# Ledger of designs, part 94: miniprotein binders against q96jn8r1131to1294

Target 1, 164 residues: q96jn8r1131to1294
Amino acid sequence: TLEFLENHGKNILLSNGNRTATRVASYNQGIVVINQPLVPQLLVQVRIDFLNRQWTSSLVLGVITCAPERLNFPASACALKRAAWLLRGRGVFHNGLKICEKFGPNLDTCPEGTILGLRLDSSGGLHLHVNGVDQGVAVPDVPQPCHALVDLYGQCEQVTIVNP
Short names: E, the ipSAE of ESMFold2; O, the ipSAE of OpenDDE; V2, 0.75 times the mean of E and O plus 0.25 times the DockQ between their complexes.

## First folded at step 9 (miniprotein)

Design te18 (at its last look DockQ between E and O 0.91; V2 from the best seeds 0.87)
Fold by OpenDDE base, look of step 9:
Structure te18 (fold): chain B 164 residues (1-164), chain A 96 residues (1-96)
Amino acid sequence: as target 1 above (164 residues)
Amino acid sequence: DELERKIREIILRAMELVRKGELEEALELIVEAIRLAVENKDKELLVTAIWIIAYIARKLGDPELLEKVLELAEEAYELTEDPDIKYYIERLEKRL
């Protein structure tokens, strides 16, 4: 079953069989990684449970291609300079470098209840799903294996892995 | 650093072209980005550029281009030792 790994940001508290991640302090140190690697046709989804409007930015969603169990998490996913493909706002980033300025909806403005999904297609393209709608290929040719990463950043204080 | 900024802009522009299917023009840009990244010793930017050019090469399917990109990727791996580049090398080899 899909769950978050025990190796996570220091402000994260896992619950609900490690399917729910809650950031319990500050606005950062909230990175979590899903245990099973993405494989073609596997849709991994998380629901935004709670937002704290005190902050401006929101969650970052993406994948990492390094071993997640041994990863030393920075305070924010944006600080990952290797093995990281991230969606932030409407931008797509590789190792901290913006590679797309406008993709899909703005993740910073997704309301509570929004379900965000990641899926690899047969060609290695990483798709973003929003509330069940395929937004298209965010990143073509992502290295495999890779693991879905969620950074509970800024407004985003809780997410839960949900079934498709 | 102005040169670094230039490289970043080229990469972004190249990816925009890739997304539009303008692969030939993207190729020209990304080659320049690679050159500049190597010269400026920008390892992080080099990794991204290699990813992009590897993708372009596979999409275009030109055997000579694939071979050239493989060489570039090998050189980049020597410089960066980035496992993702190694992945792209393997993908290129399978395509060849």
Scores: ipSAE 0.903, ipTM 0.953, lowest interface PAE 0.5, mean pLDDT 95
Fold by ESMFold2, look of step 9:
Structure te18 (fold): chain B 164 residues (1-164), chain A 96 residues (1-96)
Amino acid sequence: as target 1 above (164 residues)
Amino acid sequence: DELERKIREIILRAMELVRKGELEEALELIVEAIRLAVENKDKELLVTAIWIIAYIARKLGDPELLEKVLELAEEAYELTEDPDIKYYIERLEKRL
């Protein structure tokens, strides 16, 4: 079963059989990682459960290509300078470098109830799904193995892993 | 950091061209980005640029280009020690 890893940001509380992550303090220290690598045919989906609109920015979604079980996470995903392919706001980033100005929705405006999905295609392209709709390839040829990552940043206070 | 900003802009532009399917033009830009990243000793930007040139080379499929890019990736791995470059090397080798 898909679960969030026990190695996570320090402001995260896991519940619901480790399928729900809640950021219980501050605006950061909210990185969580899915416990299985992405493989062809696997769609990892999370639902945005709670947002606090006092903050301007919201969650970051993407993958890391290094082993996550003992990794020391930074305060926010935007500080990941290695092995990270992230969607933030309107853009796509590799190791903190913007590689696409706009892809898919603006994550900072996704409402509660939005279901965000990640999968690899057969060519190693990372796809974003939004409420069941494939947005296309956000990043071609992501190194494998990789793990889906969510940073419960700013507005985003809770997400839950949901089945496709 | 002015050179770093220039490299970032070249990489972003190259990816715009890749998404449009303009691979030959993207290749020209990424070669320049790699040259500048090596000159500036910017290992993080070099990793991104190697990912892009490796992808372009595999899509174009020219054996001579694949061999040249493989050599670049091997040199970049020695400089950066980034395991993702090792993955790119493996993907390039499979194309040959």
Scores: ipSAE 0.800, ipTM 0.917, lowest interface PAE 0.9, mean pLDDT 93
ESMFold2 (binder alone), look of step 9: mean pLDDT 75; pTM 0.688

Design te19 (at its last look DockQ between E and O 0.71; V2 from the best seeds 0.72)
Fold by ESMFold2, look of step 9:
Structure te19 (fold): chain B 164 residues (1-164), chain A 96 residues (1-96)
Amino acid sequence: as target 1 above (164 residues)
Amino acid sequence: DELERKIREIILRAMELVRKGELEEALELIVEAIRLAVENKDKELLVTAIWIIAYIARKLGDPELLEKVLELAEEAYELEDDPDIKYYIERLEKRL
């Protein structure tokens, strides 16, 4: 069963059998990771449950390619400079370097109820799904194993893992 | 610095070409980016550039290119002991 790992950002409270993550303080320290690596045919989906529109930036979604169990997470996913492939705002980033200006929706404007999904295709391509619709390959040839990551940043205060 | 910014812009442009399927044009750009990143000793940019050129080389499938890219990846691994570069080295070796 998909769950968020107990190793997470300092401001996260896990609930609902570790399938719901809530950021309970500040605007950061909200990184969570899914408890099993992506494999072909596995679609990991999270629903945006609560947003605080006080902030202009929102959640970050992506993968890390290092073992997450003992990783010391930075305050924000944007500070990950190693083993990280992230979708932020309108762009795609590898280790903090922008590699695509615009892919899929602007995550900073996704409303409550949006379901965001990640899956790995058979060629190692990372796909983004939005409300069930495949947006295509965000990142070709991601190293395996990799683990799905969500940073409950800024606007995003709660997400829940949902079934495909 | 200015060289670092130039390398970042080249990498972004190379990935735009990769997304359009223009792999040979992307290859020309990423080779330049790697040369500049090595000259500038920019280990972080080199990691990204190696990922891109390894992907391009595998898609094009040219054995001579695969061998050259393997050499570049091995050099990059000596500069930045990144497990993702190690992953790409192994994939390149398997193709050869």
Scores: ipSAE 0.702, ipTM 0.889, lowest interface PAE 1.3, mean pLDDT 91
Fold by OpenDDE base, look of step 9:
Structure te19 (fold): chain B 164 residues (1-164), chain A 96 residues (1-96)
Amino acid sequence: as target 1 above (164 residues)
Amino acid sequence: DELERKIREIILRAMELVRKGELEEALELIVEAIRLAVENKDKELLVTAIWIIAYIARKLGDPELLEKVLELAEEAYELEDDPDIKYYIERLEKRL
């Protein structure tokens, strides 16, 4: 069963069998990691449940290749400088460096109800899914094992893991 | 830091070329970035550069090139001791 790990950002409260993450304070400290590593043919999906328009920007989605159970989370995923491949806005980032300017839809403008998915293909390519539609390979050749990461940042205050 | 900016710029250009399928030209650039990153002991940029070069090398499928890339990756690993670099080294070795 897919769940968020108990090791998470300071402003996160987990509920619904750790399938729902809610940021209950400020605009940051909202990183969560999904327990099971990504493997080929496994689609991991989260739904944006609530947005707070008080803030700017929105969730960051990606993967980490370090052990998530003992990770000391920074205030935001953008501060991860190693073992991190992230999707933010329309950009793709590796260890804080933007490696792609335009990819898929703008995550900062995804409305509530949007379902975002991550999937590894057989070649190690990381795919983004949006509302069930494969947007293509965001990052080729991601190290394995890796874990899906969601940063409930800015507007994004709640997400829930959903089944494909 | 001017050198860091240069390395970063080279990496970004290389990635752009990779996306265009210009792998040979991308390779030339990323090799330079790796050398500069090693010299400057820029660990963060080095890991990214190794990721890129490993990808390029496997795509090109040139055994001699793969060996050269492996050497560069090993040098980088000695500097950083990063698990991701180790992962790419292992993949390169299996490809050889």
Scores: ipSAE 0.734, ipTM 0.886, lowest interface PAE 0.7, mean pLDDT 92
ESMFold2 (binder alone), look of step 9: mean pLDDT 72; pTM 0.648

Design te2 (at its last look DockQ between E and O 0.92; V2 from the best seeds 0.87)
Fold by ESMFold2, look of step 9:
Structure te2 (fold): chain B 164 residues (1-164), chain A 96 residues (1-96)
Amino acid sequence: as target 1 above (164 residues)
Amino acid sequence: DELERKIREIILRAMELVRKGELEEALELIVEAIRLAVENKDKELLVTAIWIIAYIARKLGDPELLEKVLELAEEAYELTKDPDIKYYIARLEKRL
């Protein structure tokens, strides 16, 4: 059973059996983490439920490689300087450092209803899926164990875990 | 910091080459990035550079390269204490 962990950003309200995360204030403090580590064949998917067009930037999606249950999250995922591989806007980042200029869609322009997925392949490559379509390997080798992370940043006010 | 910006540019270019499968060219760049990151005492950039060179070494599979990169990763762990480097070390050791 995939759920968001109770350890999350301060502006998050969990609902729907901890499968829905809503950012209920401000533009940040919206980090959530999936409760199971990624393993090959496990596809973690979230749907963008609600966007607030007041903001221009949107959600960040990726993985962390440290234990998430007691971690103190920063206000925004972009401030993670260790143990983080993140997709933000058009780019891929490791610990805040851009390692790929353009991969997959621009997350800042994904509309409501978009389903974003993460999985590891058997070589440790991190794959992004968009509306069921594999976008390829975002990161060729990710340390394990790792957990999927979503930062409900800016425009993104609600996501829900959905089944493949 | 001008040197920090240069290191970031080298790392990004090395990853472009890795994604194209140009591993030997990427290796040349990442060795330079590591040298500069150590000189500049930039621990955060060093961690990323070590991830890249460890990946390249495992893909190339040259025993001499693997041994050199393993030593480099062990030194980087002592400088940074980043637990992900222990993961990279284990993967390098398994390749030998």
Scores: ipSAE 0.793, ipTM 0.918, lowest interface PAE 0.9, mean pLDDT 92
Fold by OpenDDE base, look of step 9:
Structure te2 (fold): chain B 164 residues (1-164), chain A 96 residues (1-96)
Amino acid sequence: as target 1 above (164 residues)
Amino acid sequence: DELERKIREIILRAMELVRKGELEEALELIVEAIRLAVENKDKELLVTAIWIIAYIARKLGDPELLEKVLELAEEAYELTKDPDIKYYIARLEKRL
């Protein structure tokens, strides 16, 4: 079953069989990683459960290609400079470098209840799904194995892994 | 750093072209980015550039290009020791 790993940002509290992550302090230190690596045809989805509009920006979604159990998490996913492919706002980033300015909907404006998904295709392309709709290839040729990462950042204070 | 900024801009443009399927033009840009990254010792940018050029090379499928990119990737790995580059090297080798 899909769960968040126990190795997570220091402001995260896991619940619901480690399927729900809640950031319980500040606006950052909220990185979580899903236990099972992405493989072709596996759709991993999280639902935005709660937004706190006290803050700006919102969750970052992506994948890492390093061992997640031993990852020393920075305060935000944007600080990852290796092995990181991230979606923030409408941008796509590799190791902190913007590689696409306009992709899919703006993650910073997704409302509560939005379901965001990641899926690898047979060619190694990383797809973003929004409410079940495939937004296309966010990142072509992602190294494998890789794990889905969610950074509960800014407004985003709680997400839950949901089944397709 | 102005040179770093230039490299970042080239990479972004290259990826835009890749997304449009304009691989030949993207190739020209990314080669320049690699050159500049090596010169400026921008290891982080080099990793990204290697990812992009490896993708382009595989998509184009030209054997000579694949060999050249493999060489570049090997050199980049020596400079960065980034495991992701190893992944791309392996992918390139499978095409040869």
Scores: ipSAE 0.903, ipTM 0.953, lowest interface PAE 0.5, mean pLDDT 95
ESMFold2 (binder alone), look of step 9: mean pLDDT 75; pTM 0.682

Design te20 (at its last look DockQ between E and O 0.95; V2 from the best seeds 0.89)
Fold by ESMFold2, look of step 9:
Structure te20 (fold): chain B 164 residues (1-164), chain A 96 residues (1-96)
Amino acid sequence: as target 1 above (164 residues)
Amino acid sequence: DELEEKIREIILRAMELVRKGELEEALELIVEAIRLAVENKDKELLVTAIWIIAYIARKLGDPELLEKVLELAEEAYELTKDPDIKYYIERLEKRL
């Protein structure tokens, strides 16, 4: 069963059998990680449940390639300097470095109800899905094992793991 | 610094070329980015550049290039100790 790990950002409250993450304070300290590594053809999906549009930026979505159980997270996923491939806004980032200007939709404008998915293909490519539609390969050849990560940043106050 | 920003711009452009399938052009850029990152001792940018050149080398499949990039990745691992570079080394070895 997919759930968020108990090791998470300081401002996160887990509920719904650890399938729902809520940021209960501030705009940051909202990193959560899925408890199982991504494997080829496993689709991990989260639904955006609540947004607060007073913030300009929204959630960050991606993967980490280091062991997540005891990891010390920074206040924001964008500050991760190793083992991180992230989608933020329209861009794709590796260890904080922009590697693609525009990929998929602008995450900062995704409305409540949007379902965002991550999966690895058989070649190790990381795919983004938006409302069931594959957006293509965001990052080729991601190291394995890796875990899906969501940073409930800014606008994004709650997400829930949903079945495909 | 200014050199660091230059390396970042080269890497971004190399990945743009990779996504367009222009692997040989991307290779030229990423080789330059690696040279500059080593000179500048920019370990973080070196890790990204190694991922890119390893990917390009495996896609092109030239044994001479694969061997050169493997040696480069091994040197980068010694500089950075980044486990992800070890993953790329294994992928390069498997390709040979």
Scores: ipSAE 0.851, ipTM 0.930, lowest interface PAE 0.7, mean pLDDT 93
Fold by OpenDDE base, look of step 9:
Structure te20 (fold): chain B 164 residues (1-164), chain A 96 residues (1-96)
Amino acid sequence: as target 1 above (164 residues)
Amino acid sequence: DELEEKIREIILRAMELVRKGELEEALELIVEAIRLAVENKDKELLVTAIWIIAYIARKLGDPELLEKVLELAEEAYELTKDPDIKYYIERLEKRL
């Protein structure tokens, strides 16, 4: 079953069988990683449960290719400079470098209830899904194995893993 | 750093071309980015550039290009020791 790993950001509290992550303090230190690696045909989805408009920006979504159980998480996913492929706002980033300026909807403006998904295709392309709609390949040829990462950043205070 | 910014811009442009399917033009840009990254010792940017060129090479499927990119990737791995580059080396080898 899909769940968040116990190794997570300092401000995260897991609940609901580790399927729900809540950032309980500040605006950062909210990185979580899903236990099972992405494999072709597996759609991993999280729902934005709660937004706190006290903050700016919102969740970052992506994958890491390093061992998640041993990862020392920085305060934000944006600080990852290795083994990280991230979606932030409308941008796509690799190891902190913007590689695409306009992809899919703006993650910073996704409302509560939005379901965001990640899926690898047979060619290693990482797809973003938004409310069940495939937005296309965000990142071609992602190294495998990789794990889905969610950074509960800024406004995003709670997400839950949901089944397709 | 001005040179670093230049490399970043080239990579962004290259990826835009890749997304448009303009692989030959993207290739030209990314080769330049690699050259500059090595020159400026920008290991992080080099990793990204190697990812991109490996993708382009596999998509184009030209055996000579694949060999050249493999060599570049090997050199980059020696410089960075980044496991992701090793991954791309292995993928390139499977296409040869």
Scores: ipSAE 0.898, ipTM 0.950, lowest interface PAE 0.5, mean pLDDT 95
Fold by ESMFold2-Fast, scan of step 10:
Structure te20 (fold): chain B 164 residues (1-164), chain A 96 residues (1-96)
Amino acid sequence: as target 1 above (164 residues)
Amino acid sequence: DELEEKIREIILRAMELVRKGELEEALELIVEAIRLAVENKDKELLVTAIWIIAYIARKLGDPELLEKVLELAEEAYELTKDPDIKYYIERLEKRL
């Protein structure tokens, strides 16, 4: 089964059989990673459970191509300078470098109840799904193995892994 | 760093062309980005640029281009030691 790894950001509390991640302090230190590699045919989905409107930016979603079990996470996923492909706001980033200005919906404005999904196609393209709708290829040719990552940043204080 | 900003802008423009399927134009931009990243000793930008040029070379499928990009990727691996570059090298070798 899909679970969040026990190696996570310092402000994270895992519950519900490691399927729910809650950020219990501040606005950062909220990175979580899925326990198995994102392989083609696997759709990983999380639901936004709780948004704190005190903050302006919200969750970041993506993949990392380094082994996550022993990784020392920075305060935010945006600070990853190696091995990270991230969707933040409307942008797509590789290792902190913007590689697409506008892709899909603005993640800073997705409401509670939104289901966000990540999937690799057979060519290694990373797809974003929003409420079951494929947004297309956000990142072509992602190195493998890779792992799905969620950064409960800013507004987003809780997410839960959901089945298709 | 003004040069770093210029390289970032070139990479973003190259990716816009890749998304439009304008691979030959994207190739010209990314070759320049690689040259500048090496000159500036910017290992992070070099890794991104190698990802893009490796993808372009595999899509275009020209054997001479694939060989040249494979050499660039091997040199970039020696400079950066980034494991993702090894993945790009394997993909280039399979395409060749």
Scores: ipSAE 0.807, ipTM 0.911, lowest interface PAE 0.7, mean pLDDT 91
ESMFold2 (binder alone), look of step 9: mean pLDDT 76; pTM 0.689

Design te21 (at its last look DockQ between E and O 0.91; V2 from the best seeds 0.86)
Fold by ESMFold2, look of step 9:
Structure te21 (fold): chain B 164 residues (1-164), chain A 96 residues (1-96)
Amino acid sequence: as target 1 above (164 residues)
Amino acid sequence: DELERKIREIILRAMELVRKGELEEALELIVEAIRLAVENKDKELLVTAIWIIAYIARKLGDPELLEKVLELAEEAYELTKDEDIKYYIERLEKRL
């Protein structure tokens, strides 16, 4: 069963059998990681439950390629300088470096109820799904194993893991 | 840092070409980005550039290119100690 790891950002409260993550303070310290690495047939999906539009930016999602169980998370995923492949706004980033200007929808404008998914294809390409629709390959040839990450940043205050 | 900004722009442009399937043109850019990253001792940009050139080399499949890129990846691992480069090295070796 997919759950968020107990190792998470310090402002996160896990609930609903560790399938729901809530950021309970501030605008950051909201990194969560899924408890199972991505494999080609696994689609990890989260629903955006609550947004606070007073903030400008919203959630970040992507993968890390290092072991997450004992990792000391930074305040924000964008500060990860190693082993990180992230989608932010419309951009794609590797270790903090922009590698694609515009991919998929703008995450900063996704409304409550949006379901965002991540999966690997058989060639190691990382795919984004939005409300069940495959947006294509965000990142080719991601190292494996990799682990799905969500940063409940800014606007995003709660997400829940949902079944495909 | 002006050189660092130049390297970042080259990498972004190389990835634009990769996404368009223009692999030979992307290769020319990423080779330049690697040269500049080594000259500037920019380890973080070198890691990204090695990922890109390793991907391009495997897609093109030319044995001479694969051998050259494998040597580059091994040298980059020694410079950066980035464990993702070991993954790229293994993928390059399997392609040969």
Scores: ipSAE 0.815, ipTM 0.921, lowest interface PAE 0.8, mean pLDDT 93
Fold by OpenDDE base, look of step 9:
Structure te21 (fold): chain B 164 residues (1-164), chain A 96 residues (1-96)
Amino acid sequence: as target 1 above (164 residues)
Amino acid sequence: DELERKIREIILRAMELVRKGELEEALELIVEAIRLAVENKDKELLVTAIWIIAYIARKLGDPELLEKVLELAEEAYELTKDEDIKYYIERLEKRL
């Protein structure tokens, strides 16, 4: 069963059997990691449940290749400088460095109800899915094992893991 | 830092080329990025550059290139101790 790990950002409250993450304070400290590592043919999906327009920017989605159980989370995923492959806005980032300027839809403008998915292909390519549609390879050759990461940042205050 | 910005720009351009399948040109750029990253002691940028060149090398499949990139990756690991580089090394070794 896919769940968020108990090791999470300081402003996160887990519910619904740890399948729902809610940021209950401020605009940051909202990183969560999914328990099972990504393996080929496993589609991991989260739904944006609630957006708070008080803030700017929105969730960051990606993977980490370090052990998530003992990770000391920074205030935002953007501060991860190692073992991090992230999608923010329309950009793709590795360890905080932009490696793609325009990929897929703008995550900052995804409305509530949007379902975002991550999947590794047989070649180690990390795919983004949006509402069930494969947007293509966001990152080729991601190290394995890796874990899906969601940063409930800015506008994004709640997400839920959903089944494919 | 102007040099750091230059390296970042090169990496971004290299990845754009990779995505377009322009691997030979991407290779030229990323080699330069690696050189500059080492010289400027930019460990974070070096890790990214090593990832990219390892990918390019595997895609191109040239044995001599693979060996050279393996050496670069090993050197980079010694400099950065980044565990992801170990993964890249293993992938390169399997391809050889």
Scores: ipSAE 0.878, ipTM 0.945, lowest interface PAE 0.5, mean pLDDT 95
ESMFold2 (binder alone), look of step 9: mean pLDDT 75; pTM 0.683

Design te22 (at its last look DockQ between E and O 0.90; V2 from the best seeds 0.87)
Fold by OpenDDE base, look of step 9:
Structure te22 (fold): chain B 164 residues (1-164), chain A 96 residues (1-96)
Amino acid sequence: as target 1 above (164 residues)
Amino acid sequence: DELERKIREIILRAMELVRKGELEEALELIVEAIRLAVENKDPELLVTAIWIIAYIARKLGDPELLEKVLELAEEAYELTKDPDIKYYIERLEKRL
């Protein structure tokens, strides 16, 4: 079953069988990683449960290709300079470097209830799904194995893993 | 750093071209980015550039290009020891 790993950002509290992550302090230190690696045909989805409008930015979504159980998480996913492919706002980033200016909807403006998904295709392309709609390939040729990462950043204070 | 900024801009532009399917033009740009990244000793940028060029090479499928990119990737791996580059090396080898 899909769940968040116990190794997570220090402001995260897991609940609901580790399927729900809540950032309980500040605006950062909210990185979580899903236990099972992404494999072709597997759609991993999280729902935005709660937004705190006090902040401006929102969650970061992506994958890491390093061992998640041993990862020392920085305060934000944006600080990852290795093994990280991230979606932030409308941008796509690799190891902190912007590689796409405009992709999919703006993650910073996704409302509560939005379901965001990640899926690898047979060619290693990482797809973003928004409310069940495939937005296309965010990142071509992602190294495998990789794990889905969610950074509960800024506005985003709670997400839950949901089944397709 | 102005050179770093230039490299970042080239990479972004190269990826835009890749997404448009303009692989030949993207290739030219990313080669320049790699050169500059090596010169400027930017391992992070180098890793990204190697990812991109490896992708382009596989998509184009030219054996000579694949071999050249493999060599570049090997050199980059020696410089960075980044496991992701090793992954791309393996992918390139399978394509040859």
Scores: ipSAE 0.898, ipTM 0.952, lowest interface PAE 0.5, mean pLDDT 95
Fold by ESMFold2, look of step 9:
Structure te22 (fold): chain B 164 residues (1-164), chain A 96 residues (1-96)
Amino acid sequence: as target 1 above (164 residues)
Amino acid sequence: DELERKIREIILRAMELVRKGELEEALELIVEAIRLAVENKDPELLVTAIWIIAYIARKLGDPELLEKVLELAEEAYELTKDPDIKYYIERLEKRL
């Protein structure tokens, strides 16, 4: 079963059999990682449970290509300078470098109840799904193995892993 | 850092072209970005540029290009020690 890994950001509390992550302080230190690598035909989905609209930025979604079990996470995913492919706002970033200005919807405006999904295609392309709808290839040729990552940043205070 | 900003702009433009399927124009840009990143000793930008040129080379499929890009990737690995570049080296080798 898919769960969030016990190695996570310092402000995260895991619950619901490690399928729910809550940021319990501040606006950062909220990185969580899914416990299994992405494989073809696996769709990893999380639901946005709670947002605090006091903040302007919201969650970051993506993958890391290094082993997550002993990784020391920075305060925010945007500070990852290696092994990170991230969707933030409308943009796509590799190791902190913007590689696409506009892909898919603006994550900063996704409401509570939105279901965000990640999967690899057979060519190693990373796809974003929004409420079950494939948004296309965000990143071609992601190194494998990789793990799905969510940073409960800013507005985003809780997400839950859900079945497709 | 003016040179770093120039390299970042070239990389972003190259990816715009890749997404449009303009692979030959993207290749010209990313070759320049790699040259500048090596000269400026900027390993972080080099890692991204190698991913892009390796992807372009595999999509175009020209054996001569694949060999040249493999040489670049091997040089970049020595400069960066980034395991993701090793992944791309292996992918390029299998394509040949």
Scores: ipSAE 0.831, ipTM 0.925, lowest interface PAE 0.8, mean pLDDT 92
ESMFold2 (binder alone), look of step 9: mean pLDDT 75; pTM 0.673

